# Designs tried in a protein design chat: VHH binders against Uncharacterized protein C6orf62 (C6orf62). Part 2

Target 1, 229 residues: Uncharacterized protein C6orf62 (C6orf62), of Homo sapiens (Human) (q9gzu0)
Amino acid sequence: MGDPNSRKKQALNRLRAQLRKKKESLADQFDFKMYIAFVFKEKKKKSALFEVSEVIPVMTNNYEENILKGVRDSSYSLESSLELLQKDVVQLHAPRYQSMRRDVIGCTQEMDFILWPRNDIEKIVCLLFSRWKESDEPFRPVQAKFEFHHGDYEKQFLHVLSRKDKTGIVVNNPNQSVFLFIDRQHLQTPKNKATIFKLCSICLYLPQEQLTHWAVGTIEDHLRPYMPE

## First folded at step 1 (VHH)

Design q10
Fold by OpenDDE, look of step 12:
Structure q10 (fold): chain B 229 residues (1-229), chain A 124 residues (1-124)
Amino acid sequence: as target 1 above (229 residues)
Amino acid sequence: QVQLVESGGGLVQAGGSLRLSCAASGRTFSSYVMAWFRRAPGKEREFVAAISWSGGITFYTDSVKGRFTISRDHAKNTVSLQMNSLRPEDTAVYYCAAGETYSYLFGSDSYEYWGQGTRVTVSA
C-alpha cells in the first residue's frame, strides 16, 4: 500500500475528477475566510486590516469567458490569462471587504481603499483560511503566500495612466497569485486633474491541489502581526 | 527602468544558425513577458517570438515556427532566440522587448522596454 501521502493525493485526485464531472470545484467543499492587510512602510502604523465578507470560489474553466473578455477589454494581459487557463487552479474572489480598523484614514467605508497615488504602502498581504464544509473544526491557514508589493502594482498603474481608453483595470503580482480589480477615477478640480486608483475587489489564485495544504496556527496567530498593538 | 541589451547577431549563410541573447537589467526579470521583434530593410517591425513569465509558454510567428526557439534564464536574467535553418528573408535587425501587462502579445505597443537591436544578415 503506497505512502500515506501518495494515498491522500490519489484520493484527492479522484475527488477532483468526480467533481469535474459534476461541474463542481474542489473548492466548493470548503468554507473560506480571507483577510487583507495593507502593510505600511512605517512600522508604527502596522497595517490596515480588512475582513472579506464572503469568499467566492470559481473554477478556472467556468471563468474562461470572463477572463477572455478581460483580455479583449485590455483589462489584463493575454499572457497571464493564457497561463491561468492552462492551470488547474481555483479562483477565490473577494468582492467585498470591511475595515477592521476605523482609525486609519480612508478605511472607514466598505470597499474604500485608495491604492494610488500614495507611497506609504509596502505591500498587500492576503491571508486565506479554510475548513471542510459541515465541519466543526476551526479554520486553518492555507499554506500559500499571497503578497503584492507596492512597486509591482505601481508600475502597472503607471502604465495604465498612459492609456486613455482602458476600462476595468486588473493588475496582478509577478507570480500571478493575487489579482486586484481596480477602479480608476478622475478627480477634476478647477486647477488640477488627478487620477486615483481604488481597490474594488481581489481575486486569489490557488492550485486546487493546495486546498488541503494547511499551515499551523489559528486565524488569530496569523493576524497578530498585522494587528495594532 | 529596465535596460535590455541584445547580442549574437552577425553574418550567416542560408541554412546556418545563430543564437541571439538579450540581457535584462534589474531584479524583476520574472515580472516580464519577453519577446523578440525584427525589422527588415524597408519593412515595419514585426513580431517574431515571445515567452511567458514562467517560461512555460512560447509563441512564434508562423514563418519561424519549427526553426526558431525562444528561451529564458531567470537566474541570468536573459532571454535567447535560437535561430536555425536561417533564410535570406530572416535578415533584419532583431530587437528584444519586455512587457508586464498587455492586451495583445503580438503588438509592439504592448512592450514597454526595448533593446538597441542586433543585426542578423543571412546570405544566399
Scores: ipSAE 0.014, ipTM 0.340, lowest interface PAE 7.8, mean pLDDT 81
Fold by ESMFold2, look of step 6:
Structure q10 (fold): chain B 229 residues (1-229), chain A 124 residues (1-124)
Amino acid sequence: as target 1 above (229 residues)
Amino acid sequence: QVQLVESGGGLVQAGGSLRLSCAASGRTFSSYVMAWFRRAPGKEREFVAAISWSGGITFYTDSVKGRFTISRDHAKNTVSLQMNSLRPEDTAVYYCAAGETYSYLFGSDSYEYWGQGTRVTVSA
């Protein structure tokens, strides 16, 4: 015998759990690790490498309306996004990370990396690893390329600045595997109004089948080109 | 301090071509967008073309698309505007501009540094 409100809450929670199980995606059966490298143009400069603190998987059918509203209007991105929505696609969101530099005390923070105006970044590289949940096996690299070259996102930022729209933006790389969620900050200066584009989260898009298609090597093998050494 | 000096203006017949150049001096322009604006007689200054210094990404006002080409030369620290198929409506003083932070690329208020201008006259 319990009070009616407590019993009702418990019943609602059980129903929600059952509905969630029915809608559970294949991605929910995996553990993920993700790393983000900001690769510098200068050959001698080591990448700025970050570990994502929490990878949040979402199925595209839950986010279609929100993603489409947040994505820049371009005929290329819209057409390719529609094709991807017909596939079983996983969205992996990465809003928080921490530096992997040894001289920086590990501190998880919201992503706020300045992408523009600056000219020292060559590309953003995301490294995704997965394994079956509850497995004692090591993480393995997902066989997919997640790169976003500076020229590709700068082009989109400049197109945003060729419009008078002042809202936040979402930009994608050419093969639509990496989406950058960008905060526009406007600074009043004595000269003019200035705009800064800051990265506030990254979303990786991939077919759900890719979660079990792994490349050769360990996390360490794949991180080595980007390690701050 | 940044200084911009335009050159290459002059008198040209309709249908002709002219190449403007903008020499930049002072600090490195590695993060700047460089632009050309023009002021026709009795009118306000209007956007013509822009190029990102680092990436070479270009923008043009509709009236010059297909006729004008903006380009950059990192070694000479210059920006050029190749103007082909010129029309009398292109007659104006052309200004080179530079800025590293913007609210609107086609707005003159987004550019911090300006040249003195070079006159282009297109005869019928």
Scores: ipSAE 0.172, ipTM 0.647, lowest interface PAE 4.3, mean pLDDT 77
Fold by ESMFold2, look of step 5:
Structure q10 (fold): chain B 229 residues (1-229), chain A 124 residues (1-124)
Amino acid sequence: as target 1 above (229 residues)
Amino acid sequence: QVQLVESGGGLVQAGGSLRLSCAASGRTFSSYVMAWFRRAPGKEREFVAAISWSGGITFYTDSVKGRFTISRDHAKNTVSLQMNSLRPEDTAVYYCAAGETYSYLFGSDSYEYWGQGTRVTVSA
């Protein structure tokens, strides 16, 4: 006699209460799959598409240590890392991936994608899928949009280059729930010493309640616009 | 090789205005940043202003903020520096610079291509 939506919310609240009693997060109850597409500005060019090898939810016990390690190793800016530590959210980290191109010899590797200097990328799109752990059901797309547009990260890179800072950075987009962990490296070229910014990891940020809000379609349905030729 | 040609220099009274232009030729630019530097008599070349080729991001040295404006025109392949409220201390040869890669945007060593300069003289 109850409202079905209200009963679903009540069940989720009860599950969350049980998890807090065990000091577990809701994210620990899900399996994840994630794909990353680097979308080119040229609309006829197919994306560079990658499958994340392991989606790593941030455990409460290791939350600060994982972020502080990046700061301690000078891989990330302190200010951006502190923002991550102060958020009450589920964070899903993706440090390793594999190219989905059939004509490329490759395997799972550390994320190592040059974002700058280059001007051919329009945006980074992350496609997140989940299911209850130990379920026979197929993965379903999480109903959320995870994009990071070129203009949003270029400004931060140029400001790093306007200082003599050697620290990598963590960049975020408040509207798109994506954090990029960036390594700053120097290369010797025939003409000069160049700085590049390489993507080392992506972190998706979302409220834990979102994990059970699924869109329609299969993984294949959602990957099709990004599949390489 | 990219060729940069500055123009618009000259003599102007203190408090006056002048507009410099930098025309690029030789090939299509892939440079993310174009910059203006200047060299006063007896001094080293110093950073003045820079602009992102895309996105409209600009930088200025403190002594010119609020007086100078850098801008670009993709159709003409030019970068301009509008200089207002000029002072005798702005007297210098002004150089246009461009690079393909960078380590420090305000350092002249980061820029691979340079014009020959255009002289600006501001009289008291």
Scores: ipSAE 0.207, ipTM 0.664, lowest interface PAE 4.3, mean pLDDT 76
Fold by ESMFold2, look of step 2:
Structure q10 (fold): chain B 229 residues (1-229), chain A 124 residues (1-124)
Amino acid sequence: as target 1 above (229 residues)
Amino acid sequence: QVQLVESGGGLVQAGGSLRLSCAASGRTFSSYVMAWFRRAPGKEREFVAAISWSGGITFYTDSVKGRFTISRDHAKNTVSLQMNSLRPEDTAVYYCAAGETYSYLFGSDSYEYWGQGTRVTVSA
């Protein structure tokens, strides 16, 4: 009938049909902004907040070996990865990000964020905002949770260290909405070999339809809990 | 520097149980993965079990899975190894180990700090 949700669904379906004919994805029709917050366990310590320099959307129709290599070595992760490859999801790659703590416009200082060894992080939170491309509308927060708790990625890092593996790794959170690409650095010292895991990039996975499901509030409203102030 | 002191070793019959304890002192103990290794006569140290700083993530060598349990007590700053259903092949000197960083959790060369060892003898 003519209820608003039915009209909205019909409009989205028609757009998808048009994009399919043009060999384009729905994600290609949006602009994105993304922020990464590393939330610390100590409540008075403010999050380390980063702005993603460019969000790169990619549609996934097949298994991507380089992205999912780490999860294939884990039985549960392989099963979940195969399930994801059979869904209509979009990948939002965040290959580079800059610290917002500097408070200097035009600052080019890059920060490689060390995830392990350390025990002071509670979780990683990604804040995603979108708008229709070429629109002068403000960015709106996408209605989805992108959280990766410390215990979940530490377990995967420790399993990597149980295998004498030198390659870089990719780990995902339980609901497979956040993928972390990890640079594994080895330091040779006179005493032993030391390993640190640094975050190289983040990829968000979400159903394509969520790109138009927005929460209320501005970027500033949603960043406020993580701001250095 | 971290100091490790093992205790709880002894003589036990096959099928019996024994609990080893490792007291750690020095730096923030919660920052380390702790492990137990063992050395039978004429052999190199071999990995037995490891536990994360939080106590929630554990690893075991296959020959002890289901029989041994590693646990961590942050209040006492200790790591324990409960050994059940002991077999003569479990006879060894057991060492508690810790490190500041790790390349391979099952390799003894990843651990910088070691206790003096406690002997476990399992009779047939």
Scores: ipSAE 0.166, ipTM 0.637, lowest interface PAE 4.7, mean pLDDT 76
Fold by OpenDDE, look of step 2:
Structure q10 (fold): chain B 229 residues (1-229), chain A 124 residues (1-124)
Amino acid sequence: as target 1 above (229 residues)
Amino acid sequence: QVQLVESGGGLVQAGGSLRLSCAASGRTFSSYVMAWFRRAPGKEREFVAAISWSGGITFYTDSVKGRFTISRDHAKNTVSLQMNSLRPEDTAVYYCAAGETYSYLFGSDSYEYWGQGTRVTVSA
């Protein structure tokens, strides 16, 4: 009879297999809320805060094609990608987001955010909240850090800039917890042809075991540092 | 704090059926995974069955698969264990357990709240 740890691992694998057969994920037992903050280098400049319209949980292996595409585009290594695909992580997809600014008429429109060329952003921060489905309890902050620093995604942009492929680009932070889906656009200016990268969607990677790891505080408490005064 | 109270245990002949019930106190019943454990005389406590928060997913130990059915009623804050085709080896004290979602649902350490247990005796 294998080591208690081995037994636990086997039991977990069986559970995972059962969930796969039922096309269900543990993540399906939760409701999610997500916010995206673009933090600027200038401290006096308030962060741009966005609310995600819908968070879609997906098992890692269900998004294999997109991950492999990133490998083909040299956004990240095959080895790292394979590791991610083998891990039982939950992908939390944020396909659409909207501005939290209520004071600006028209901000209700789904806007793509330009990430490049610009140098005023320090980092992208994603805040994830969850609760049990059918619960009357408030959303709780998931105890995980989702940050993508400007320097990290800019390096990847510059690398892809020379490539002629018209397809969507995926970039990820060093710890592979935040994936940015990017649209490359060519703009013709009177002087030159310019390339811009727009954020289309975000995907967060969360280990399944962390789904119930909540921090203390309310949504408001955690958004406060990024909220416009 | 959640209090769990088991009921439905008793003496039954081999091949018979029993239905155990566990009543949970509190307003946060839906926040917990519910499980049944059992301890036979001279043996360690072992996992029997678990049910997810919404009731959509159920888990069973291999020895009871096909014979036992776990269910929950959110309106009544109860979890039940229907036990069919009972065997002498099913004789044990059965415990109701509640816990938040843990990475390992089959371990007793994953459950924070426990009932006092109800005795099930299956005669040959």
Scores: ipSAE 0.000, ipTM 0.238, lowest interface PAE 14.1, mean pLDDT 81

Design q10
Fold by OpenDDE, look of step 17:
Structure q10 (fold): chain B 229 residues (1-229), chain A 124 residues (1-124)
Amino acid sequence: as target 1 above (229 residues)
Amino acid sequence: QVQLVESGGGLVQAGGSLRLSCAASGRTFSSYVMAWFRRAPGKEREFVAAISWSGGITFYTDSVKGRFTISRDHAKNTVSLQMNSLRPEDTAVYYCAAGETYSYLFGSDSYEYWGQGTRVTVSA
């Protein structure tokens, strides 16, 4: 009889197998809320906080090709990518987001946020909340960390800059929990050609088993550090 | 804290049917995955069936597939186990369990709350 850990692993595998057979996703049992905070290096500068309009859960690694492409391009390691692809991961897509800052004129529109070239961002933070579908209970914070530091995605941007004809750029943080879908635009100024990277959408990767792992606190509690005073 | 109370156990002949019910106390019934376990004489507790929060996903041990049906009623805060085509091998104390995680659905350690159990005896 296998050690307790082996038994647990086997049980999990059986669960996964059954879910696959039923073509059902655990993620479909939840409602999700997501917020995106652009944290600035300047402490005095308040974070830019956005609310995701809709979170779309996807159980399939439908971006496998993009991930593997990234490996081929040496954007991230093969080992980490393979591990990710082998895991039952829920993809939480955030295709649209709106500014929560009502006081800033122009931020009310679905913004393609420019990520590069700029040096004022420290990191991107995504906050994920969930509840059981059709529940009157409040949303709870999912116990997972979704951060993407500026240095990490900039490195990837710089690498892509040298390559021509790449459309649909995807970059990810080192732990492969946050994927940024990037639109590269070439701007011709009278003086110089400039390349701009715009954030189009975000996808969070969450292991399926973590769907029911909630942290303590309310949405407000978790947003407070990023909210304007 | 959630209290679970099982009912519906009894003596039944082979081929017969029973319906077990588990009533959950409290307002947080919807937050839990519900499951049934059983312990036969001289055997360890084993997983029988589980149902997701919404009821959209159900799981069964192989030996009861096609015979047992787990369901839940959110309005009544109850989980039920319809047992058809009962066999002597189904004789056991049946326990209702509640947990919040799907990580190890088949493991007893994944469930935080347990009922006292209801005895099911299937005669040959």
Scores: ipSAE 0.000, ipTM 0.236, lowest interface PAE 14.2, mean pLDDT 81
Fold by OpenDDE, look of step 6:
Structure q10 (fold): chain B 229 residues (1-229), chain A 124 residues (1-124)
Amino acid sequence: as target 1 above (229 residues)
Amino acid sequence: QVQLVESGGGLVQAGGSLRLSCAASGRTFSSYVMAWFRRAPGKEREFVAAISWSGGITFYTDSVKGRFTISRDHAKNTVSLQMNSLRPEDTAVYYCAAGETYSYLFGSDSYEYWGQGTRVTVSA
């Protein structure tokens, strides 16, 4: 009888196989928590931290229609979409998030975060935590890096600026782990039109095999660098 | 309903500075674009400045660019207007306004909530 670790691995593999057959994702076996931090370039400026109201796991195969819709709507490139469809990843959708304002009770509210034009954001960091469903165990940090540097999404914004007909935009970081759903808005001025890009939602892409890869520490430990005083 | 209360107005000499503040009631402060308007004697209300939801984007009328700075504090539910290098032509009642996402931020009709106004008088 193999060591406990080997047994666990085998059990997990069996579960994966069963889920695949049932067109289910391993992600369905987990509860998720997610936080979003906007890290500013100014080091003295505290990050804007948001808590995701609900994390929605989506299997790649179930997301196919949405991906294709994105292509049709010019939110995704066909090439990028095909690549995503071929990956065995779980999508973790964060459709709503609220500010972590603890200084005033009850003041946590959803925010539409403007990403452009502005120059004070260094990066977006998403922190993902999970636990087995029906477990009394605390949430554990998923051992994955979800960062989106401002330079990367700004380049994409500039590219999209030339396309006047698109309102919904999706941009992704280079490693395709963070997808930002962006609303482009045109603001009319007396002299000209200004364009803004507003963050509407976030989707994280995680290889299915990484769902059981946890880092050490508590939620609080990992949020501490981003927590408001 | 959102209530807006302005403060910080007063008499100041030309070249001086004032800081206006607007306190917003309620828990939905971040849902609004905040703006300042002003009405000079005998003139129509005009746009002065606006700030986006997150505070990352600001807009100014040309006449105040470089002199006025709009900011907001989400923790305090306040929007401020720092006015430097004030001129006699800046004399007006200044109004705080709140609105949802609008395609046109410069129109008073775009804003749903208004303060009572605070008077700014700049003497020559």
Scores: ipSAE 0.000, ipTM 0.238, lowest interface PAE 13.8, mean pLDDT 80
Fold by ESMFold2, look of step 17:
Structure q10 (fold): chain B 229 residues (1-229), chain A 124 residues (1-124)
Amino acid sequence: as target 1 above (229 residues)
Amino acid sequence: QVQLVESGGGLVQAGGSLRLSCAASGRTFSSYVMAWFRRAPGKEREFVAAISWSGGITFYTDSVKGRFTISRDHAKNTVSLQMNSLRPEDTAVYYCAAGETYSYLFGSDSYEYWGQGTRVTVSA
């Protein structure tokens, strides 16, 4: 000890240990509920609101690669990316969800998830709630924002269109809190040919410690802005 | 049709290591998401790890992060799962799976092709 290089290396190693320890110990203690709202630009049009059937917490071994991918896409600054690297990050996967509309059956969900080339969506909002596992306590809203504005994912889709033969498409919002897993479909009719981007699943990234930071209000209070009048 | 054959299972003491391998044959290998699932006695199959088409993006269940590593070798047409620091709770039959979409990486319903499984037993 005493060497400036050695002290920096020690600090980095302690940080790495803390990140691993925090990720594992905290995530296993919670149950989750998550909702997805597609907010439309038209003021009177109600949001398309979905309830996630199962929220799966997973830690990624390649989170550095995900951060660097965002920087390569020119979505956010390198400085902000380095800050994210220092955090204990958990992935919350939302692989299946059901429409909260009473008149929708599961088969119609595929049509409602086309994100592009449509232009009527303002943003995607994810609402996350948690509680201690095996508790009879009500779910409480996690104090975090999960929004992905149309302009941000559209620019990434346009970039993907300029590249040849990509099949696995993952895009993220500027602060890397929302990741969209996208299926690129090529539709052809006798007269027309089009490419569409369809949402397969959503993943939320957040510091694991945020799972214990709750806002006030109920699920109903936080869903109200996105529900029909 | 894609055919998947697992190998490398066996008995190992806690703290030990095993490397599972999955050989794939059939259609274009590079078009699949490849995954490992496991089934412990009395439980449903659960997700362990997945790797993207390119092999650059991996996913792991929390209980194996930092201990297991999934990798893909396009030249050998194989997917491997390096399992280090094994625990008795890792005891299960491990299955290799392949699917063409990202629609539900963690759910077994999203994978069209499955191997027969290879047994891993971790003694205390």
Scores: ipSAE 0.000, ipTM 0.099, lowest interface PAE 16.8, mean pLDDT 71

## First folded at step 4 (VHH; from q10 with S31Y)

Design a18
Fold by OpenDDE, look of step 19:
Structure a18 (fold): chain B 229 residues (1-229), chain A 124 residues (1-124)
Amino acid sequence: as target 1 above (229 residues)
Amino acid sequence: QVQLVESGGGLVQAGGSLRLSCAASGRTFSYYVMAWFRRAPGKEREFVAAISWSGGITFYTDSVKGRFTISRDHAKNTVSLQMNSLRPEDTAVYYCAAGETYSYLFGSDSYEYWGQGTRVTVSA
């Protein structure tokens, strides 16, 4: 009788095969919670923490052409795209998120989701939690790291700034696990014309095989470092 | 059969307004992005606006920002484009499109379903 882990793996493989045949996503079998933390460079400054209203899972099967289009448009590198092309990846979209600081009216003012120009953000961290659908079990942290450092997205912003493209912008972290959908806006001030990049939404990329890989701890345990006092 | 049908196009003077509507039939577009594209005479089709399934994400081409607003009604299975402060350069055939949600939203090849288009003419 095979190792419990082996049995689990086999069961998962069978499920994947069935879902593939039905053109369904393994992610559809899970409920998700997601949080977004903006970590500031100033250590004394508490992170801005947001709760995602709805996580939308999307399977990326058969989107090879779209991925390559992104490469051609310099949205992300060919090297990073190869991993996405070779693996079954689920997209987890976060279209809306709200500040967890309910006591502060206008917390959106503290974080107006402008990512550039500014230099006070160290990184964006996304925390993903999941559980099986129809389960009474608590949400568990997905064993994956979703971080996007300031230097990495700034580099991409500067590159895009030099381009005359009139369309929306998508930037991704080096390991292509976090995608930021960005709105470029031109602000006219009496003195100058300024370009700003505003965050619109976030999408996480997760290999499907990692959907059942959970870390230890509760949601609270994992949010504690980012929670406001 | 899945169909997207645009309406609301017409002739309008510069500075005027139009509201385009796209009605989808034959399927529900859960988890689909809805978008508007346009093709001006002698030009290639270009992205105008897109809205996510939840409506929480909207994107616009720079030339229409602040003037155009995309909205979605799930109950009616429609997407709309409110166009204000229209300019002669906005003259085009406007197409409604639908595609699954993915990381690249701005390419026409990313959208599977298309309408026949509605003509918008803005006079000087």
Scores: ipSAE 0.000, ipTM 0.243, lowest interface PAE 10.2, mean pLDDT 80
Fold by ESMFold2, look of step 19:
Structure a18 (fold): chain B 229 residues (1-229), chain A 124 residues (1-124)
Amino acid sequence: as target 1 above (229 residues)
Amino acid sequence: QVQLVESGGGLVQAGGSLRLSCAASGRTFSYYVMAWFRRAPGKEREFVAAISWSGGITFYTDSVKGRFTISRDHAKNTVSLQMNSLRPEDTAVYYCAAGETYSYLFGSDSYEYWGQGTRVTVSA
């Protein structure tokens, strides 16, 4: 009997070759679901969990139109997007997301989340699920970790504070798999002046072949650590 | 739905203290930024203090910083405003507010739910 992993790799390579001939990407063959969890340092506190409204893939094989869509649908700069086009990876943009609180009926709006100044968040975790497009199959978790620890983005925010007139910024985690698009706001009343950094959108950076490497379990199984009891 | 009920207002002499309390819905309370606003006679509502829904981050208007302390009690589903060293200019109706947005913490349009208010009068 042939090795199942070798046969799968061969089939994937043939599909990739066919897609390159037709100027298509592997990611265009998938549907995605993505969730964003803000994990608190206090272990008794449950995470703030958000569902991404639309996951927008951007690829090297059809990159120009997807990059333009990403720029129109999110707050990130064109320069940052063009730098990502040089690799055989998928960018998964999450420009809009909504709270998963079930006790707030009928509230589906984009939400800016304050990332700094604060001292209660440990990390940002993105949970990515995929399935073949037009499939009736359930979404399965992509076998990859997307984490951005508070200390890592705080250091970058402090560096930005030393620069003048830069209100839109992009920061990334050390392994460059999670990119945060940040708006710097100066909140000013006659009596209060504060600088805050708000999250506008998130982009995940993932090798294309990871899209067919699924972990076990359902969406519910993987969300449970971040859900309220 | 979210319901907010303030209490603890009253008459106090300048230099005195009061503690305001806002009872909130338990499930909704955990998911909102909570704030206190006040309306002095003849003025618009103005921001006083806010606390994140996790409880880890607080903000204050400059005129109350160091004198007022906002806090929340997740077990009792309340948010409180401890007001020390009160001045006659602190005289106002104080409102508890809740909102999911972080877009502009000092603006009243960022908050979806409001209490009816509790009156604070600081005499000279």
Scores: ipSAE 0.000, ipTM 0.167, lowest interface PAE 13.1, mean pLDDT 73

